# Ledger of designs, part 10: VHH binders against Nucleolar MIF4G domain-containing protein 1 (NOM1)

Target 1, 198 residues: Nucleolar MIF4G domain-containing protein 1 (NOM1), of Homo sapiens (Human) (q5c9z4r362to559)
Amino acid sequence: KKHVKGLLNRLSEPNMASISGQLEELYMAHSRKDMNDTLTSALMGACVTASAMPSRLMMEHVLLVSILHHTVGIEVGAHFLEAVVRKFDAIYKYGSEGKECDNLFTVIAHLYNFHVVQSLLIFDILKKLIGTFTEKDIELILLMLKNVGFSLRKDDALSLKELITEAQTKASGAGSEFQDQTRIRFMLETMLALKNND
Below, E stands for the ipSAE of ESMFold2; O stands for the ipSAE of OpenDDE; V2 stands for 0.75 times the mean of E and O plus 0.25 times the DockQ between their complexes.

## First folded at step 5 (VHH)

Design s14 (framework vhh_podentamig1)
Fold by ESMFold2-Fast, scan of step 5:
Structure s14 (fold): chain B 198 residues (1-198), chain A 117 residues (1-117)
Amino acid sequence: as target 1 above (198 residues)
Amino acid sequence: EVQLVESGGGLVQPGRSLTLSCAASGFTFSSYAYGWYRQAPGKQRELVAAISRGSTLYADSVKGRFTISRDNAKNSIYLQMNSLRPEDTALYYCARGYLKSYAFDYWGQGTQVTVSS
């Protein structure tokens, strides 16, 4: 309940071990289902805000999920990831004027960085964004690559090369206005820098 | 009790085909996505194929050679492996995941596939 939300409100790097330990104790005392629902709800409330969430605070919240994923059980991270993806789908489809979509996408990026989600899933998401290739999609692709690009290259350099080729092919057919062309160019430059270890 | 039981592994010659099966029980099969992981000696586990409600994902190393499928009526998942190579030698695991995210939360014990002459 409110106790879990209180713990998250106080979360910081120095108290990570203490707070994760307290959450582990709560998992021992309550049903896994109730705790997963409560934790996921509290984390979504903390991470899905109209303003861009500070990078360090976002990383700390996702790191907490990763710790519990490894100490309590794999279902903790799986449950949270499912909720994040479902919320992202809804906001992406219907749109928003705030940074909720960006914050959700950053959560997905850090779940990958902290080994809760596989690189294959990240590549699937990026390929779908390339498929639709709107201005918003290009911004999300850049956001993801800034957060996880080096890790994607380390995990699967061949899939990264394939992704870049798909983006180049899509960009050739775009026929966009100058501003969109500039965004596309910056995205491709970012991708090529990752491929070439720049 | 959630159970995933793999079968169909064995010794097979390079260039041949093998079909792996996974029997699921203890939950509502149609409500989940599924995947096949493999782990070769001295290497990390990797996701090679995944399936949701008709959508499929494949690792680059197996694209065009492996096909994942599901049978909701039989509570079963399959991996059809064609043009097998020695580097496909590994312990293969069936996994259960969430539909939207492919977030996997359960794995079977695995079935050994050895590709050798």
Scores: ipSAE 0.012, ipTM 0.498, lowest interface PAE 8.3, mean pLDDT 84

Design s15 (framework vhh_podentamig1)
Fold by ESMFold2-Fast, scan of step 5:
Structure s15 (fold): chain B 198 residues (1-198), chain A 116 residues (1-116)
Amino acid sequence: as target 1 above (198 residues)
Amino acid sequence: EVQLVESGGGLVQPGRSLTLSCAASGFTFSSYAYGWYRQAPGKQRELVAAISYGSTLYADSVKGRFTISRDNAKNSIYLQMNSLRPEDTALYYCARPYLKSYFDYWGQGTQVTVSS
């Protein structure tokens, strides 16, 4: 739908209520499958770019998903989340030339911030990254914690403590490379600051 | 390899209860979250309930009727289903999340039929 893409192109904070209302009307007039496919495609085109997406623009797009998730139905957020996670896995494993992986991971972070996904998903993702513990994994852990760390602490402080302990244990076996050592130290400092309410 | 095996399904009358079990093997059970999904003929799989180490999530259609739980000592996840309705009829799957999709390690499913 060319109309859905047009609505997303003009999306901003002052227009959010109007645009979400228009999308709700479209969901009433069309099949849920067609609308979910169209909306997800348009959002992926807007959010998954080779350059780092501006934080405000990213937040506005994910907030729109959250509004529709709560007003239209949970399938809206679920459909978008599955597309995001599938795309992330492909790019994470095989790489890309730009910031697509970072943008996808930030979308997941904001889906959590806006209550489309639960902390259990974020902890599972972080635990998996700690398990493999590559330089790329450490950067993604830092990106996620920067976006959601305080919310994770509020939602499940005990799981956050357990995650930090696992990261410390994994770090003790890490290589002696200067780059990785510095990034690992910064990650652990960030985690400990979150645990200590700093 | 990761293995999830569901059991406990069957034919049950409306208003009755069933408990589904999922036995997990091939990985460190206590380290992961788990979910229960269901799929009726001709429909998409939908999330019913999920459990992590600190939280639970329920679909609105089952909230107050179903309870998800875990037993780390037995490497098992459970779904206690109360006040069953004909619309709860579906194949029920347990799943573990992965980066490729929200929950993409699946069991074979167990059939629940709610009918008189």
Scores: ipSAE 0.000, ipTM 0.130, lowest interface PAE 16.3, mean pLDDT 78

Design s16 (from s01 with R53T G97I I98Y Y99L L100R K101S S102G M105F; framework vhh_podentamig1)
Fold by ESMFold2-Fast, scan of step 5:
Structure s16 (fold): chain B 198 residues (1-198), chain A 118 residues (1-118)
Amino acid sequence: as target 1 above (198 residues)
Amino acid sequence: EVQLVESGGGLVQPGRSLTLSCAASGFTFSSYAYGWYRQAPGKQRELVAAISTGSTLYADSVKGRFTISRDNAKNSIYLQMNSLRPEDTALYYCARIYLRSGYAFDYWGQGTQVTVSS
């Protein structure tokens, strides 16, 4: 466990191949379950912080998961995704004091960007947030679209158009509170710019 | 580097008008939306008016009395305040809103005090 944490602490783009190779060797030498538990625990500790995680560092950690998902097996990415989704659900329901929810949501975004999860999962998550449409939900929708919008458009432009239409329809039924209207309008402007590739 | 500087505040009698200005520097002004916020003593900061490239929004308490505008050539935004009331007394801030960030990250000015009193 200490060895895996040490590898993650040294992780950078130039040493990615070396570190992923060392982790693959550890997977060959140890129980897959024990390695998955250890890797997921170490990654969660590195990525789920009270402060916003630097973008490059977040991408590097999720890219490592994608590499192992391809080289070791699909269960690596599945195990990590399950842990991330469970933690996100708990924090989303019960709250946290910092940026943990944002960091978890960004991890999900990059799991999609690096082909560990499919676009259908992202659309399902976004539709649920539009369904409840709280101020927090609107901010999470914007965070996701900022990270994956271009890829969603490439993978399924029709579903993206449908999502934007759902958001517009929901917005027309929203309350008159000035703060909510301002956030909703900014969200829709962002969505339209994304649809137009501007 | 990034600066937002408010001006135009002061002491004014009820029913009078005042214009606030916000001068921006250190970034590409036309790419962003802007807002005027205010904070009264003992209360939380609230959004009063917002302006993007194509639209404006106002808090119900100021609709019909305040007008927000922007001048991209001068890198400035303005808040024209008419029919001022004692309840409008507050420190007024301008802020920059980045629509593509997922979160609006706000750069705030220092603020300008508006006091409406006889």
Scores: ipSAE 0.000, ipTM 0.132, lowest interface PAE 15.4, mean pLDDT 78

Design s17 (framework vhh_podentamig1)
Fold by ESMFold2-Fast, scan of step 5:
Structure s17 (fold): chain B 198 residues (1-198), chain A 118 residues (1-118)
Amino acid sequence: as target 1 above (198 residues)
Amino acid sequence: EVQLVESGGGLVQPGRSLTLSCAASGFTFRSYAYGWYRQAPGKQRELVAAISTGSTLYADSVKGRFTISRDNAKNSIYLQMNSLRPEDTALYYCARGIPYLKSYFDYWGQGTQVTVSS
């Protein structure tokens, strides 16, 4: 429904309560499947853009998902997460013209920051990226850690330490494959700073 | 119908080991995450361990002592509990989770009692 898209276009911190309340009323008036399909489609259209999305705007959209997930029901977050992961897999594997992959990855980061998804998802994603360890993977690892690193340390410091060890091992074995070693060094420095409580 | 049935609980002395099992039926086992929760009398239920396809999570109180595992071929989840302490005494619940969704386990077993006492 175009009404849902209109609500998202007007979304901001001051009107979050009003817009979430209106969406809750729409969930009462329509089937859960129709509302989940509509909401997910509208959110994906707003968040998965060719240009990098401003961090505040991205946070507000994902916070709305978190609110509805807790007020309407867990199927809201589950439906959105399934769509996000499916879209990320497709874009990551087949490519995109701009920052769609980065934006989608940031959506996943904020789903974690707003308590919709657990740290297990983030660790599984990061382990897969470390396993393949391409230049794009390194940039996505940095993007994720910038958004969630302190929260990961708070939630599971030991798994974070293990992840960093895996990254160091991969960097040692594959260092010569990259033209720009500056980014891989920055990633490792970022990881070590997180591990060492700074 | 979704069913989760725990087994393997009992009375054990401190320092000993127990393995809890959870048999799942009525759904596609491999598609879900799982967790073990415990609840002592008068206490809030707490997450002890969780398992997804790629990783595991443990509460600080059990890390290094407990190991969660899954067997997709047997539709079963396990909790290997080593070096048991009196404070591990609780009713242990197996739970099915929507993969990666925080704190949203949608089905629970009836629990199996673990008592650690001398």
Scores: ipSAE 0.042, ipTM 0.423, lowest interface PAE 4.3, mean pLDDT 83

Design s18 (framework vhh_podentamig1)
Fold by ESMFold2-Fast, scan of step 5:
Structure s18 (fold): chain B 198 residues (1-198), chain A 117 residues (1-117)
Amino acid sequence: as target 1 above (198 residues)
Amino acid sequence: EVQLVESGGGLVQPGRSLTLSCAASGFTFRSYAYGWYRQAPGKQRELVAAISTGSTLYADSVKGRFTISRDNAKNSIYLQMNSLRPEDTALYYCARGIPYLKSFDYWGQGTQVTVSS
């Protein structure tokens, strides 16, 4: 429904309660399947853009999902997460012209920040990126840690410590693969600062 | 359009201090990270120090002797070099880093630092 897209286009902090209330009304008037499909499609259109999405707009869109996840039902967040992960996997494998991959990764970060997903998912994703350890993977690791690092430490300091050890081991074998090791050094420094509560 | 211009290099005796400056123009300075690299004849270019908005990074060979700083109002970064050694002799380059630390994409022309008596 065009109405849903119109609501998302107007979304901001001051009207969050009004817009979420209107979406709750739509969920009462339509099938859960149709509403989940419509909401997910509209959110993907808003969040998965070639340009980097402004931080506040991204947070507001994911916060709306979190509100509906808690008020309408957990399948709202689950449906959106599945679409985001599927789209991320496709773009990650096949590439894209712009910042679509970064935007999707930021959505996943905020789904964790707003308690739609658990730390286990974030650690699984980060471990996969460390396994392949390309320049793109290092950029995505830094992007994720920037958004969720302190929360990961609070939720599971032991898993964070193990992740850092894994990254250090991988980095020690990567000398001549990279034209510039500055990103690797900053990533490791960020990780160590998080581990040491610095 | 994008420019990085180093200055402050010169001949200096061992144990002395020198301050390098890098003036940036043609882009939004505060949005980027910056680094100082050096290259001695016959050696690979190495990162000496780097600075983002809140973090600094130093090579082991210069820790405790060099300090990197930035001045967003002046669109400049600095490298304060104390207790200079003959081994610090090199061409010093200023470089701009991408916000996600993806790579250094713009470089200055370099300024020569020679440490000898």
Scores: ipSAE 0.000, ipTM 0.104, lowest interface PAE 16.9, mean pLDDT 78

Design s19 (framework vhh_podentamig1)
Fold by ESMFold2-Fast, scan of step 5:
Structure s19 (fold): chain B 198 residues (1-198), chain A 116 residues (1-116)
Amino acid sequence: as target 1 above (198 residues)
Amino acid sequence: EVQLVESGGGLVQPGRSLTLSCAASGFTFSSYAYGWYRQAPGKQRELVAAISRGSTLYADSVKGRFTISRDNAKNSIYLQMNSLRPEDTALYYCARGIPYLKFDYWGQGTQVTVSS
């Protein structure tokens, strides 16, 4: 629906309360399924762009999802998450020329930061990336840790320690097959600094 | 309290070398990571090089030409710039950061102009 897209196009910090309230009213007037489909479609169009999304704009859109997830119902966040993960998997598998993959990954990070998803999802994603350990995977691991590493440590320090151990083991087995090994070293130092709070 | 002061900038001809220095004070130097940013007129500020304890990171535009280093005893960071090009002309900023967070402090900058 054009109305929902118009609300998202005008979204900013000063009008967050007004826009979330208007969306709550729309949820009262329409079926939950229709609203979830419409909202998710509009958010994906706004957040999944070829250019790197500005951090403030990204956070505002994901914060809106979090507000509706807690005021309207958990199905709002669940529906959006399913669409995001499905799109990420497709782009990750087939590739893209732009920053769509990075933007989707940042959306997942902020869904965790705003308490829509739990740390278990983040750890599962990171362990999968460590399993394949390509240059792109290392960049995505760094992007995620940059956005959520401190929160992961607070929520589950033991799982973070296990993740770091797996990454160190993978890095030790990696020969000079990577052209730029500085990214791997930076990732490991970031992980160790996060563990030790350097 | 926290201070980062850059020096070493100037006018230099293409193909020549220049070394930038950054003097840090007001905090425990060894606890942080550092970076060099640059900004040309009408352009976004970009990360050129970063250094942690055991690793370095370089922008593709400067790989093989620039080298970042740190001296914990002198509370200083350096950027050795070789084979300078006109497109390297910019105001260069020293930055302090924590690897799993963000760069949180920047110096005032030092101008590098590469022209004949």
Scores: ipSAE 0.000, ipTM 0.124, lowest interface PAE 16.2, mean pLDDT 79

Design s20 (from s01 with R53Y Y99P L100Y K101L S102R Y103S M105F; framework vhh_podentamig1; at its last look DockQ between E and O 0.56; V2 from the best seeds 0.00; counts 0 for: pae E 2.1 > 2)
Fold by ESMFold2-Fast, scan of step 5:
Structure s20 (fold): chain B 198 residues (1-198), chain A 118 residues (1-118)
Amino acid sequence: as target 1 above (198 residues)
Amino acid sequence: EVQLVESGGGLVQPGRSLTLSCAASGFTFSSYAYGWYRQAPGKQRELVAAISYGSTLYADSVKGRFTISRDNAKNSIYLQMNSLRPEDTALYYCARGIPYLRSAFDYWGQGTQVTVSS
């Protein structure tokens, strides 16, 4: 447990191979369940902070998960994803004091970018946010599209087009619910730019 | 014991439609994602369609012609195939997947043969 936390505290691009190798050795010495519980807990503690996490550091932590998912086994990614989704649902529903939700959303985006999760996860999340369509939801949609929009277009342009149509329909019905319509307009412009290869 | 049993395959003329069914048992159906794979003679097995809790995914070769659906009450997955082409001739497999995880289909049925010819 303490050793895993220490390895993550030192994680950087130049030592990624060394740290992932040391974690693989720990998986050989301990039960898979104990290691998955420990690794997931340590990663969540490092990534789901009240302050916005530096982009490079966030990418390095999620890349480590991708490496271990490939080298140790599929259960590493499965266990981490389950914890991330569960935490996101709780924070999204009940709120948080700082940037925890933004950081979790960025973790999900990078799990997709590093080929751990399918585009289906991103589309299911985005459809849920469009369904509720609060100011918070619009900002999360923008955050996700900033991180994965081009990859979503490459993987499934048709589903992206359908998502944009759903968002346009929802926005047309929003009316006076919002004090300022500027962010909705910006979201739709971002979506249309992605669709049109702008 | 996890079981997936496909049905509905057969010989059909080009331009016609066919519906495949997959009956699942031995696990909590609602907790999983599903897919339809196919394998034609001399070709690699390909993912044709996949379904999650709210979204669907289709291979480029079948977009606009095939529709995947799920019925949690009946523990069943369906593949509606319209405007069938000779190129759609293959053994079709139903598969169970760990939701959202890439390449995480862990059980397949025995398959059902679809032959499209005059």
Scores: ipSAE 0.451, ipTM 0.724, lowest interface PAE 1.4, mean pLDDT 86
Fold by ESMFold2, look of step 6:
Structure s20 (fold): chain B 198 residues (1-198), chain A 118 residues (1-118)
Amino acid sequence: as target 1 above (198 residues)
Amino acid sequence: EVQLVESGGGLVQPGRSLTLSCAASGFTFSSYAYGWYRQAPGKQRELVAAISYGSTLYADSVKGRFTISRDNAKNSIYLQMNSLRPEDTALYYCARGIPYLRSAFDYWGQGTQVTVSS
């Protein structure tokens, strides 16, 4: 465990190939289950914290998952995704402190951008947030679209348009209930810009 | 033993419809994602449609024409194919995979032939 944490603490763009190679060697030398448990625990502990993680460092950690997913096996990504989804479910139901939820959403965005997960996961998350439509949900929608909006449009522009329509419908019915409609307006403007921008 | 058994293939004229079925057994059906793949002679196998729980994904070439669905009570998945074209001629495979994960299908059926010709 301490060796895996040490490798993750040293991770950077210049040493990505070296770190990933050392982890591949550990996968060959140890139980796949033990390695998946250890790696997932260490990555979750490093990336999903109450404090904001620097954007580049977060991206590098998730890129490592993508590399190992393709070089070691799909069970690396599957195991990590299971932990991410469980954490999302817990945070969504019971809440979280600080930046934990924002960090989790950024991890999910990078998993999509690095081709570990399908766009379906992103759309399902966004539809859930639109359904509950709280002020925090609006902030999380904006965070997700900031990170994946362009990629999502390239991947499935029709589904994105349908999502925007659903959000517009929800917003029109909810305008009088919110204390601060500025976030709703900004969300709609961001979605329209994403729909129209090339 | 894990089993995926496709059925419903055949010879049809362009513009017609066909429904493929895939019966699953030997594992917990609701725990997995499913997809339909196809392989035309001389081509690589390509994803046609996938379903993770209730959410669906389609290849660009079939969007608006094909619909994937699942029935957890019958342990079955389906592909409704409308407005068939000669380019849709292929051997169609049902596949089992990990929900939401890209390219993570780990079991395949034997396939059912769909031939679209005038």
Scores: ipSAE 0.373, ipTM 0.678, lowest interface PAE 2.1, mean pLDDT 83
Fold by OpenDDE, look of step 6:
Structure s20 (fold): chain B 198 residues (1-198), chain A 118 residues (1-118)
Amino acid sequence: as target 1 above (198 residues)
Amino acid sequence: EVQLVESGGGLVQPGRSLTLSCAASGFTFSSYAYGWYRQAPGKQRELVAAISYGSTLYADSVKGRFTISRDNAKNSIYLQMNSLRPEDTALYYCARGIPYLRSAFDYWGQGTQVTVSS
C-alpha cells in the first residue's frame, strides 16, 4: 500500500510516535493479515537492499517493528521475522555479492536489541555459520557480534561459552581451507573478549 | 482446532511438589515453543517458564524450584513445581509460543488451579 510506504519513507526518530500511531490506526481499519503483508513487504523493500543501509535508518525501521510488535500484536514481529529468515535462507543458499546478507543480519541483530526476538535465535544462527565456516560466515559472525555481543554475554553467558568452544574446535581443523587466518583469529579474539567481559 | 488442556493442579501444602501437564492438539507440536503462565487473583498474568527448542527460561521467583519440559511424542508440556510456596497460588495456563519471539504466545489453555496452603 502506498500509504504504508509513504509513512516508512518519512520515518525518523522525531516522527516515530506519529508514524507508529498512524500505522496502528491502519491496523484497526484493516485486516491484520493484509496489514502484516503490506508492512512486511514495505519493510523488506526498505531494509534489504544490495547496498548497505545506513545504520541509523536501519535502527529506526526495526524500532518501528518493535513498537508495533508490542502495541499491535506479536503477529507483527512474527510475520516480519519469517520474511527475514526466509529471505536470508534464499540468499545464503544461492549466494549474493551485495550487502543483502549484511542488512538482514543487522535487522536480526536489532530485532534482538529491541526485544522482539530472543537470544536463542542469535545463537542458532551463529552455530549454523560456525558449522559451515566459510569466509563469508566469519564475516557475518563478526557483524552479529559487533551488534549484539555484549547483550548475548549478559543474557546467556553459558551459551556464549559453548559457542566459543565450537568455534575454536572448528578453527583448529579448518586452517588449510583459508588463505588468510587473520579474520578467524580476530573472530576468536572477539568472542573471548566478550566472554571475559561482564 | 488448536487446543491446550492443562491438568495436574490441586491443593497442596507448602514445601510439597506438583506436576502440571498440558496436552496439545490441532497443530504440529514440534514447530512451536511453549510456556506456562500463572495469574493470581487481582494480579496480572505472568510468565512462569518457557521452553523453545530445548532452551528454557524461568521467572526469577521460580528459578531453582520449577522445571519446564516437553515430550514431542506425547504432544505434551510439563511443569514440575518443587518447594511450593503460598505465593505460587494461582491459575496456571499452558501457552503455545511463536518460535524465537520474546514472550510471544498466541494460544492458552483453560487453566488449572494450584493452591498452596497450610
Scores: ipSAE 0.207, ipTM 0.629, lowest interface PAE 1.0, mean pLDDT 91
ESMFold2 (binder alone), look of step 6: mean pLDDT 83; pTM 0.831

